# VHH binders against Salivary glue protein Sgs-5 (Sgs5), part 14

Target 1, 145 residues: Salivary glue protein Sgs-5 (Sgs5), of Drosophila melanogaster (Fruit fly) (p07701)
Amino acid sequence: GQAVQETKIEEKPVSEPEIESEIKNSTSVPSKCNIYYRNYQWALQDCVCRCFQNECLMQIESDQRKKEGRSPFVPVTEELCRSFICKKCSVGFPVVAEFPIPAPCGCNRKPGSIATERFYSLCHLLKFSAENSKPFLTYSYCWPF
Key: E = the ipSAE of ESMFold2; O = the ipSAE of OpenDDE; V2 = 0.75 times the mean of E and O plus 0.25 times the DockQ between their complexes.

## First folded at step 8 (VHH; framework vhh_vobarilizumab_d1)

Design m4 (from A16 with G103S D104G E105D R107E; at its last look DockQ between E and O 0.60; V2 from the best seeds 0.00; counts 0 for: pae O 4.7 > 2, unsure alone 64.0 < 65)
Fold by OpenDDE, look of step 8:
Structure m4 (fold): chain B 145 residues (1-145), chain A 121 residues (1-121)
Amino acid sequence: as target 1 above (145 residues)
Amino acid sequence: EVQLVESGGGLVQPGGSLRLSCAASGSIFSINAMAWYRQAPGKGRELVAGITSGGRTSYADSVKGRFTISRDNAKNTLYLQMNSLRPEDTAVYYCAAETFTYSGDYEFDYWGQGTLVTVSS
């Protein structure tokens, strides 16, 4: 009887490559505001109409602009704001923006999802947002592309 | 209106360094973003580096780790520090700005006249 030497193949533990999930630092919308609370606010950003999800988000960003030495938002009525929507946008630097999507129930303040959309420029984003009453939460320039 | 004037280009050997400057004038406070582009002979214009008003930077893969874009707001000047230059970096470098004109329209693609960078032995 030939003793079949069972060569114990030592299974070297395949070290699972730690997928460093590049936690894309989602620009954490300051935790102080409910991004799903729909109470649309209208303001001028450098004389351009901008729609905000709610006052809390508008104020936070406005304060941040002040800290950066930029002009704060000027709250206005929707009607007045819409008169300051850009009529034309030239080719500029592409941007990606995040939009709050309502919960499936359509209920206000309940957690929904975030949609990401690309625009040809900041002008295009602002125009789209204002024309459609779709506020974005944040945007970033998407270069290199 | 925004005016952009590039400077700092020249001849440099491979492995050398240059610092480009772009002096911005006019409605500079309305600038949302600035960038460096380059155009090599016989090629299209390509983005090299960009910087937002908030100071966020981005680089083309070809220059990442070698080039640094920065802005001095006090001097109204954009910079491109170029290190470890290569022959393939030879191009006319252009400064670009995106800005609001306060007329209700955004103006994009404000360009300087460009500055030539030649990397050659």
Scores: ipSAE 0.020, ipTM 0.379, lowest interface PAE 4.7, mean pLDDT 83
Fold by ESMFold2, look of step 8:
Structure m4 (fold): chain B 145 residues (1-145), chain A 121 residues (1-121)
Amino acid sequence: as target 1 above (145 residues)
Amino acid sequence: EVQLVESGGGLVQPGGSLRLSCAASGSIFSINAMAWYRQAPGKGRELVAGITSGGRTSYADSVKGRFTISRDNAKNTLYLQMNSLRPEDTAVYYCAAETFTYSGDYEFDYWGQGTLVTVSS
């Protein structure tokens, strides 16, 4: 089945200062990489296709996985990666993901914004991201207590 | 194909303790997240606790402070230590795991029949 998505952009919470210029970022995305740099990398994450925003971000997550004792990413071409997109996803543990949204001009590397989208499982997130060439920056489980 | 086998349930007096186990086996490439669910007689199923492969835990408010979820990644085994048990904890407890197989298929299912926990005097 198709990935289920929710796109929610919370523009200008009533408490956010107007005069500050800082770009919102997730706590798990280090600042040394440019999250708006589109240089897509395709790899297998545990035999499932994954698209990364750029090599810098892929390397950071690879390093984190090594520290956790998890399997490394296997770099592949986009074409080969598409053969490893899950065809059907059941509802599972929901996840929320952060996506970089390009600047309005579409200029590469220029700061844009971050969108948050919810998915019914990691499978739905990976499928959506790979099928649409829309890499996410980070995800976390949104446990439905 | 992945199999999950729950064990450790039984009859316990209020205030007692039980430790549940769930062993995962089969053609598993990776286990991402695991969780305990429960279903009480005549009630809906609810998520009790979850744990990521990196060890981060989350709990339903009704069990926080009394239950502890843990996992042994080397044994592919999930645990639930249940202390200060109450009659409302009576339920069939199921484990669930988010897995990817060697073929790259996503599997999220409850394996086995669960394990019954009865808290009664």
Scores: ipSAE 0.494, ipTM 0.758, lowest interface PAE 1.7, mean pLDDT 81
ESMFold2 (binder alone), look of step 8: mean pLDDT 79; pTM 0.803

Design m5 (from A16 with Y106W; at its last look DockQ between E and O 0.05; V2 from the best seeds 0.00; counts 0 for: pae O 9.1 > 2, unsure alone 61.4 < 65, placed apart)
Fold by OpenDDE, look of step 8:
Structure m5 (fold): chain B 145 residues (1-145), chain A 121 residues (1-121)
Amino acid sequence: as target 1 above (145 residues)
Amino acid sequence: EVQLVESGGGLVQPGGSLRLSCAASGSIFSINAMAWYRQAPGKGRELVAGITSGGRTSYADSVKGRFTISRDNAKNTLYLQMNSLRPEDTAVYYCAAETFTYGDEWRFDYWGQGTLVTVSS
């Protein structure tokens, strides 16, 4: 009687890739820029229109993206930028964004306040910001409610 | 107008507990949601916990299972129970109130002055 050696195929457990939800650290608004200086700049972020409060903030974030191995912002005219506003946004993770609010006097560069707003996704934030010419300073992913 | 005043911050050892309070006054009936945010030194402000007018709660992953947000409507007070505190929880904690929801946008437009929480051995 030939003992059929049942080769127990050890099924190596397919380690489910830990989706490290890199909660990307909310980019601290660089202290070097005046967040209340309104000199709106327009650029493409991965082929999506992005509005910035000013060039300083745009540049700092662009440089940070480069360090992270991401594509830098591509400065463009407002007109061209608006043509790259997303028409439809897919379902995504909610985000919270901070918006600079002007000083009560309406004066440029003077300290105002910060408003925080939640959006259904980054796409919705970018769309809102670009359509309304309301730049945000930073955003973070938030937990689903 | 809504006024928010935080309290309960302080120095605590790792593994310790704190309870933050946020007293709301003014047009409190206009508040639809409330939240706790925190800002660590050199970092951006981040959402910690939120509670809707209906009592639904949500937490950042970093604090889930350790922090509890609650609201006492009779006292017009928001709470954040913080247990098992860690050095990385060191931050200024801010109370926020949302008074308007428009479409897919929630706006937190009222903020407290913040209370400092320091977790250190």
Scores: ipSAE 0.012, ipTM 0.248, lowest interface PAE 9.1, mean pLDDT 85
Fold by ESMFold2, look of step 8:
Structure m5 (fold): chain B 145 residues (1-145), chain A 121 residues (1-121)
Amino acid sequence: as target 1 above (145 residues)
Amino acid sequence: EVQLVESGGGLVQPGGSLRLSCAASGSIFSINAMAWYRQAPGKGRELVAGITSGGRTSYADSVKGRFTISRDNAKNTLYLQMNSLRPEDTAVYYCAAETFTYGDEWRFDYWGQGTLVTVSS
């Protein structure tokens, strides 16, 4: 054995980079909230900045994390949150996230559509979402079996 | 600095069981996802199973129903219960983890030294 870490490999999806966002008109999020209601909430997820679409969605996920014994979200202002955005992300386990797209009129609360987008890690997703004020509804791992 | 240490490998007969462990230690603030990989002789490394910090699991088709991944978040330890072992499960098994360090670094540590599992009569 060695005194320091042995090896690291970069985990990437099969050959191709991130695919274009996929558009659909329904989400996999099981929620009673209006997913198209834009009332952004900012919080720290394990000391990393995260933007939520609205309070209803943030509370539902916070309740689930509590049931799982995970650290709660720490509500903060947008200004404070932005100082907790990671500057650099290494490739990790890939994730896919769902983003709400407003209706063509741009009217708040009006049903629109759902875009999906793939990221090389949860860090990449959180960084992208916070930097662009573009909350995601949910994410899941794209395990590269 | 972060270290991953696998243990629990050994020689076992077909149909037998083993439980692998992986302890993560160092300047870790939190661990997000963890996984087991394996590398058989003459093959590339392949993902065997993954688990989120919330406990959601996924498995390669070749091990579904036989292997169970689990984790103890308080101890930063990953487990792989391997049942109904077959000769094709023979490989060096490695763990990987996504860690967030106290130095505010999002780190993906793919490998420890590995632990050898040999399934043979």
Scores: ipSAE 0.531, ipTM 0.787, lowest interface PAE 1.7, mean pLDDT 83
ESMFold2 (binder alone), look of step 8: mean pLDDT 79; pTM 0.802

Design m6 (at its last look DockQ between E and O 0.21; V2 from the best seeds 0.00; counts 0 for: pae O 2.05 > 2, unsure alone 62.2 < 65, placed apart)
Fold by OpenDDE, look of step 8:
Structure m6 (fold): chain B 145 residues (1-145), chain A 121 residues (1-121)
Amino acid sequence: as target 1 above (145 residues)
Amino acid sequence: EVQLVESGGGLVQPGGSLRLSCAASGSIFSINAMAWYRQAPGKGRELVAGITSGGRTSYADSVKGRFTISRDNAKNTLYLQMNSLRPEDTAVYYCAAEYSTPSGDWTLDYWGQGTLVTVSS
């Protein structure tokens, strides 16, 4: 009986090159966070509910607020956060916000696109974001004009 | 109640300078942004300059290089330094601010009563 030596082809695991896709995203978001990583975090921004794409982004912005002499974000549960969603918003300064759009495959962490949307005020943005569980990456006032 | 009070307006000759102030008071938890607007006689209200909580500034092209907006967060006071004033700068200047409050009104913007700036020879 000829022992057929099954040559175990050691499939060398093709180390998928970590495409560090330098997402040179024109977004002022520090390159340290994956803006497409969906791990929603909830926190209070000056007693207003805010949803974040992930903890990394929340922390970076929180630290920035501290540097500006503003109160940091207060992490809370989603349930608690939603109780602090603005019920009504007055007319305010218009803002433009950037939202991360998932990759076409729907896969988490994979690069998608960025959508820009205008809101009547920061209040409207925060309300929309929190109510719909749609975190924004950044916002700017509609300046310059 | 949140109140904005403008001051510093007056009569000035062309080429002169004025400094406007806007003092915010009341139940203010946080100020997110502030701005100066102006309304000339027979014209609509226009944005002159804005400043974010982080200190980023923006100016109308008509005042760029002549006006400077600044803010003292500790005093909740907004300033507008106006240099090289022109007759076309004649207007009522208004302060606007966006606030967050810990009470039932989460975010609000307010307008002051305005201060008149007249640039005339």
Scores: ipSAE 0.413, ipTM 0.741, lowest interface PAE 1.3, mean pLDDT 86
Fold by ESMFold2, look of step 8:
Structure m6 (fold): chain B 145 residues (1-145), chain A 121 residues (1-121)
Amino acid sequence: as target 1 above (145 residues)
Amino acid sequence: EVQLVESGGGLVQPGGSLRLSCAASGSIFSINAMAWYRQAPGKGRELVAGITSGGRTSYADSVKGRFTISRDNAKNTLYLQMNSLRPEDTAVYYCAAEYSTPSGDWTLDYWGQGTLVTVSS
């Protein structure tokens, strides 16, 4: 893993990230896709393992990255992807992510709910998501003003 | 090793404008997010503004409407356009960047040497 680098901002914990979880009624993701359809897709995002909920959602983000001129996702198997999970993450710019929670019956495709969870950096989010096979729908930075 | 170099500071009268730059150089695969911080004499450092690679921006309330953060992904350069400057904006301004390396590791580099902005009353 990457060694922890000295931070130049006011003191922040360098320990494992504190995770806050909330349940809410809907997602902020504007999508035609069924966000509760579990058909996991594995790819490299800038050389780091990323798990997607399904191909529909992966394609939407892939199209957005093309529009922004960013590098494409590199599709891989789950087994190969797991060798590209960062072993250690430094504290960075914090993020919050939305995760789909299955319906109580556990039925695939059936609408459930959305959990939000906070992470100390995008690295922590990507690591958590890939290690636990728990794809997120979206994330945003929680700038610490 | 990655370097962050701030420039564009100087002495300006209240109500004036300055444009700060921060150039990132070195072995960088991509830069996911960048931010400006400032530190006034005798005070702690504070976050001024942040920007993602997708162009989403956020600002401290004290600068909203007066400062504009932007970035040039092709040059790996961060900018801060500061308008309607006030004496309270006097500080050393620093940048920070969250980036990945070709080896796939993610890291956050903070601060170059900073660039001094002085707003005379």
Scores: ipSAE 0.488, ipTM 0.756, lowest interface PAE 1.8, mean pLDDT 82
ESMFold2 (binder alone), look of step 8: mean pLDDT 76; pTM 0.751
ESMFold2, look of step 10: ipSAE 0.468; ipTM 0.754
ESMFold2 (binder alone), look of step 10: mean pLDDT 77; pTM 0.758
OpenDDE, look of step 10: ipSAE 0.183; ipTM 0.590

## First folded at step 10 (VHH; framework vhh_vobarilizumab_d1)

Design p1 (from m6 with T107L L108Y; at its last look DockQ between E and O 0.42; V2 from the best seeds 0.00; counts 0 for: pae O 2.5 > 2)
Fold by OpenDDE, look of step 10:
Structure p1 (fold): chain B 145 residues (1-145), chain A 121 residues (1-121)
Amino acid sequence: as target 1 above (145 residues)
Amino acid sequence: EVQLVESGGGLVQPGGSLRLSCAASGSIFSINAMAWYRQAPGKGRELVAGITSGGRTSYADSVKGRFTISRDNAKNTLYLQMNSLRPEDTAVYYCAAEYSTPSGDWLYDYWGQGTLVTVSS
């Protein structure tokens, strides 16, 4: 009786190529600031009123602008800032902005949600944000139109 | 006031390459974004490519992989490298910029006069 040696073909597990999900680098607001902390700050962005969720977020973005060779934000009072709200916006490049939405309890600093809104231009976004005291966290241009 | 002047357009054969340039003059330090648009005969103006001040780029699907938008801030110049050109790329190409004015009069879009690109055998 010849013992048929069953050669156990070790099926090498075909390692499924990890689809590196290109995490589109959503400009994640640096994790150093609480995006749900409402302590509104007002500043001028290139002589246009800008409202910020809090000072930490304002400073981070201001520092980023400096690194990019752009003008930093100029902190001002709310009253002064509102005098620099654009009266008229020209047609520009459409943008999408992220807004922090408070937690259901309305409690400050507690995690809420993020709303995404589209605007006709950065001017329209800034105007909306300032007029309504609704700061946005980030914005991006939405191309193609 | 910001002025935009396009150059580099011309006649090219299918499969050829062109490089467009857009020279920006004026208060260019406050440009937030720039873009190339094109308008083919009998068609509307369409976005080709855009670039933010931070260097983020976007392309129309029709030109993706063939065209490259870039900016040289030191030269205040926007570029569009166009490779593998097709007859359907024939259009007047326009440079556009979104600009923040220091006078408080808001964000404006500026346009160049355009440069003609003709792709023909």
Scores: ipSAE 0.117, ipTM 0.546, lowest interface PAE 2.5, mean pLDDT 85
Fold by ESMFold2, look of step 10:
Structure p1 (fold): chain B 145 residues (1-145), chain A 121 residues (1-121)
Amino acid sequence: as target 1 above (145 residues)
Amino acid sequence: EVQLVESGGGLVQPGGSLRLSCAASGSIFSINAMAWYRQAPGKGRELVAGITSGGRTSYADSVKGRFTISRDNAKNTLYLQMNSLRPEDTAVYYCAAEYSTPSGDWLYDYWGQGTLVTVSS
């Protein structure tokens, strides 16, 4: 097809000290786990399939849910989990999630990087993560005020 | 299947208080997040406050310090304590919830019938 060109000649100057969006080592993920260790754990989060990066991370979140009085994760096989992936998602409360990106060599446990992605709802995030076997480390709501 | 019912609205004088409730019922396994929206006459709906199952809250700047969102997880009920009410808070208030079902879906329901809050002398 034909390309759509947008010419943006004018750009507002920015004089503030720092404007960049940054994702470095996560401060919201407990430091006792190796977030780059791929040892995928499959579980049901409130009857919906969730893939965790490893058992350490799953256990930390499980403990937090227990303190909050929320239902526990139910460990399952990958095969069973995939039957609990949401079929349809409606737009809801948007979320942003952090994903561990492996080191270029693909070596397990070796530090890589953190990517963020935004989703129209937690349903969209859970579906994407489970379908692609791409565990997220954490998510938070992007309340659209 | 799932029903959200708002209540607690009414007519109050400026500076007064009201407490809104939203009861969620139906085939719900758990509720991960809930929020209050409002719609003033002639305006679009706007987010007022949100709360996660873990208790983390967020507020629109216009209500921060005056409104308090809370929830009772055992009753699947959301509350909005509104203090120091102003005429600009006059609106229909709506509840929204993000929840999972026993069948393994993670869904959203927006908009119950709403509850009218009128702040006028």
Scores: ipSAE 0.605, ipTM 0.818, lowest interface PAE 1.5, mean pLDDT 84
ESMFold2 (binder alone), look of step 10: mean pLDDT 78; pTM 0.763

Design p2 (at its last look DockQ between E and O 0.13; V2 from the best seeds 0.00; counts 0 for: pae O 4.3 > 2, unsure alone 64.1 < 65, placed apart)
Fold by ESMFold2, look of step 10:
Structure p2 (fold): chain B 145 residues (1-145), chain A 120 residues (1-120)
Amino acid sequence: as target 1 above (145 residues)
Amino acid sequence: EVQLVESGGGLVQPGGSLRLSCAASGSIFSINAMAWYRQAPGKGRELVAGITSGGRTSYADSVKGRFTISRDNAKNTLYLQMNSLRPEDTAVYYCAAEYSTPSGWLYDYWGQGTLVTVSS
């Protein structure tokens, strides 16, 4: 198929991402992995580029997706991954994501803190994360009720 | 191209029930989330209920306990079971989906809408 729709049944708005950041000392991710270990891995999530904090975190989430009958992540090089980053995102279902913040010393593996940031859609989150090489630990839909 | 088609709207008495459907078709690799929105005459569009591919659901407070969202992943179909309908539920109901395509892009689309009228 085509990378861009040539006809549309409804015009969709395109807006810039909304980022609201909160700092906290804990994560909702129960993990055997060290979430502060920076060893970036690049993969495709449903044909869209995603950067992971490390291979341990990528594999755990990939295994969970397989158990749920969803596609696992497909590991790729950073260079290939970047060709699968959305150029523009439409406003969609908002998400909130948790990002690891390194310890003040910058020491790899040392516990730091967690930033929580909100995005207008999963597309906005994936674009932001991949463009900035800033992996997130988890996300959830924050439905605007 | 991806297409969303709503159906199941109509005229119903207060206290009645309707079941809405939304079929998604086209060049879709996967659907990450789907939702129902509604827009009453002269009002803004509001989110009614959402559901993820993993089955997690969320509802507006005004419909909790009365409406049930569900999806059939094999058929890419979204449902809204609407019970105990009230005149305030009168609106055009829209389906939306967040999905990926073989080209690797995430998109969301609105359907054409289906009118629900709750009147004595």
Scores: ipSAE 0.475, ipTM 0.734, lowest interface PAE 1.9, mean pLDDT 82
Fold by OpenDDE, look of step 10:
Structure p2 (fold): chain B 145 residues (1-145), chain A 120 residues (1-120)
Amino acid sequence: as target 1 above (145 residues)
Amino acid sequence: EVQLVESGGGLVQPGGSLRLSCAASGSIFSINAMAWYRQAPGKGRELVAGITSGGRTSYADSVKGRFTISRDNAKNTLYLQMNSLRPEDTAVYYCAAEYSTPSGWLYDYWGQGTLVTVSS
């Protein structure tokens, strides 16, 4: 009786290619501000009304604009700001924006969630945000599309 | 009011290089983003590359690794360096900008475009 040596072919586990989830560099809102602190601030961004979640976030972004050689935000009253809401928006570069969602308890400053919404343009985003008093944290262009 | 003028197009052999320029002029308060589009004969207009005011860039897959978009904010000029050109890159190239006005943020295609022909 010839013992047929069953050569156990060790199936080398095909290492599943680590789908490097390209962590889209979510422009991490600088960790210095509480993104869930609701103390709405109003300012003009290049003569367009913008609503901010709080002053800290406004200032950080304003400073970033300065570094980029852009005009800083101009703080104004809500009433004045609303008079500078875009009346008409043209088709532009599509953008995705992040909105802070309050905690289920509705408590201020407590961690909630982030919602992501797509808009036809930055104009549409700014208009929506200002009209509804819904500040966004950040936005990015949807390239390529 | 606002004008974009493309330049740098021409005839080039396959494997060659071109540099396109787009000069923005007029009452420009702030340019938020700029982009290059192209339209080949019998095809629709497509995005080639985009750049934000902060310098973030994006490319169509067809040009990735060959084309480079850049911007000189001081000169209000957009550039497209095109290397390793292929016949399929033959198109009219258009410059586009998103900029702020007192009435809001606007996106416009400006200029007549510049023709790039890649042929042996």
Scores: ipSAE 0.398, ipTM 0.738, lowest interface PAE 1.4, mean pLDDT 87
ESMFold2 (binder alone), look of step 10: mean pLDDT 78; pTM 0.784
ESMFold2, look of step 11: ipSAE 0.408; ipTM 0.686
ESMFold2 (binder alone), look of step 11: mean pLDDT 79; pTM 0.790
OpenDDE, look of step 11: ipSAE 0.021; ipTM 0.397

Design p3 (from m6 with Y99T S100F L108Y; at its last look DockQ between E and O 0.47; V2 from the best seeds 0.00; counts 0 for: pae O 3.7 > 2)
Fold by OpenDDE, look of step 10:
Structure p3 (fold): chain B 145 residues (1-145), chain A 121 residues (1-121)
Amino acid sequence: as target 1 above (145 residues)
Amino acid sequence: EVQLVESGGGLVQPGGSLRLSCAASGSIFSINAMAWYRQAPGKGRELVAGITSGGRTSYADSVKGRFTISRDNAKNTLYLQMNSLRPEDTAVYYCAAETFTPSGDWTYDYWGQGTLVTVSS
């Protein structure tokens, strides 16, 4: 009786390709700037006043706009900038913005926290930010509302 | 002022595909975001997909994985690729734009006239 050696074909478990959920990196503020360094800068974004936490952040975003074929920021004085705050905002795409919150000690440059706030539109965000001298780091459109 | 003109609508069978286009003219440089809306018979207008000037996209849950919104800034054209169409996708599709005007007013309510998409066997 010839013993038929049953070659146990070890089915190599087909490792399910880990769907790397490309967490599309939220445009993390480039690690090159201190987001908690308060040295407010004022500039025009397409003729609208915008306040920035500091020059480094302003420049990075300005450069990004250039790469996208958009107008760079135009640095101006606070007084001049405020004259370009939108008087009225229409209903638009809702946005969520991130605001740097100072450290509990109130010390400049020390790590604080980030607050997230929702606005009715980008216009409302820009108006709020400029009127209150509260710069935001980034914003995203909320979809759907 | 921004003018929006939709095209590409028509009759398609279930499971079929269509590509909508929206040509933007006027103060197109002031456009911050664009979107597709649709209105089915007897229903309200609903958001389908949106895209920012930076190319960030969002979709309604009902169309996620089937529809793709894209923008060609060089052509000032917004697109909606619609795949795996269903009868419930039957609607007039509208293009919309959010803009900033130099007058200091932000507008969301630039709309096209719409294009009809009918999904029927």
Scores: ipSAE 0.023, ipTM 0.420, lowest interface PAE 3.7, mean pLDDT 84
Fold by ESMFold2, look of step 10:
Formats: C-alpha cells, sequence, structure tokens
Structure p3 (fold): chain B 145 residues (1-145), chain A 121 residues (1-121)
C-alpha cells in the first residue's frame, strides 16, 4: 500500500534545540517595549538623575522596584533632573552597560544595534548617561575578584 | 557620616560555620552594591563576595559553594554565611558599600573596623 510518512517523524524529538532561542531569552525587555523608541523620560532614582529610553521601559523597572519594596522613581523634567547629576564619582565597583544604537538611517523606532561600554562605577554610568542624554538598557557589575 | 559595623567573627574549628553581619548607618540616601573583603595576615585585602541592590550575587572561586552573601535592603544590612570553614579562610573580614550621601558623593570608601575569623584545630 500507500501511507503518509508524517506519523513516525513526529514521534522522535529534535536532538538539539536552536541556540538562537536561548539567546533571545537572555533579553530583559518585554516584547511590548521597543528598545529603539527614543522618547526620553527623566526621573530621580534615589535623588540621582536618571534618563530612560522611553516611558515603556521606565514603567517596567518602576513596577519591578515596587514589587521589591524599593523606592519609586520620581518623574521630573530634564532641566530639573540635570541639577541632580552627581558632582563627584569615586572609583567603585566597575559596571558594564548596554546602550541602544539607532538604525543607520537614524529613524526613530527602527531596530538598530546594541553597544557595550564599561564604567568605573554605577555613579560614572549614571553621570555619563544623564549628561549625554544617552539612556542605557541594562547594566551589570564586573566584580574585581 | 556613614558607618559600617561588622560582627559575628570568632574562633572555629575546620569544617565549622560562622555568620557575619554588617550594619550600615548614618546619612545614607541609597546603597547600590555591597561586598565582603578579607585580609589574611601579611596579605592584601581581597574581594570575597559581592551583591547588588537587586540581590544578584558573585563569589570568589575559593569560597563559591561554601559562602553565601545576602542583604536586607530595608535595614541596610549585609550578611555572610560561611560554611565548611578552612584554615585558609582565617582573616579579618571587612564589609564595603557603594553609598550615595546628601552631599552628592558616591563612594565605597566606607569600611568597617573588621571582624576576625580564626579557623584552627
Amino acid sequence: as target 1 above (145 residues)
Amino acid sequence: EVQLVESGGGLVQPGGSLRLSCAASGSIFSINAMAWYRQAPGKGRELVAGITSGGRTSYADSVKGRFTISRDNAKNTLYLQMNSLRPEDTAVYYCAAETFTPSGDWTYDYWGQGTLVTVSS
């Protein structure tokens, strides 16, 4: 006779998953936020000026901080925020941050790339980001073991 | 104006356990990262473990699996649970914190007095 081949193929699982799916799960941004949408929001984080890429990203972190019992962000104007930028940063625990880079056309919202930059402390990162209106997406400590 | 006070050190036999505490007090708006360092006799100060304000932890290879760092953000208190202690863990243990003060300075210059841990038969 005649039979379809589909039955036996589905009974055996794929031996190895795609690496691309695991890389995508490492992204900390929810699917609804566009990390390339430049609509800068300015807020005070524990009385220190912080610039966010857009309101969607700021709201995500604000919600997470509330769940953790941490201080809320205080939305302010850019002008007011700039008076709360740290005057002096001492060397501390170094951090590495990820910044969204616009698409080559410079079009807002269009997917671009991600750049990584190291700083001598969180203070240096926050100061750089606020002074240059260059929000970061995430950061992590590079512990000096 | 920020003070860090370590406690919980003592004398233990190899294989024993100790829990260290570090309380931060004074004029503090926030603490971002905290860490435990140790200094053995005749050696420089070395990083043992670090923890972020969000609770992410990192450890020196020599203590991984034996030591656990934790913090209570509401109390500005840092802990180090030390298990399976070895003679090589003998040191003065110090806590350090990256603090933001009302003067607008960020620093981790704030160190406690240290607490001595001695591991010997």
Scores: ipSAE 0.455, ipTM 0.740, lowest interface PAE 1.8, mean pLDDT 80
ESMFold2 (binder alone), look of step 10: mean pLDDT 79; pTM 0.795

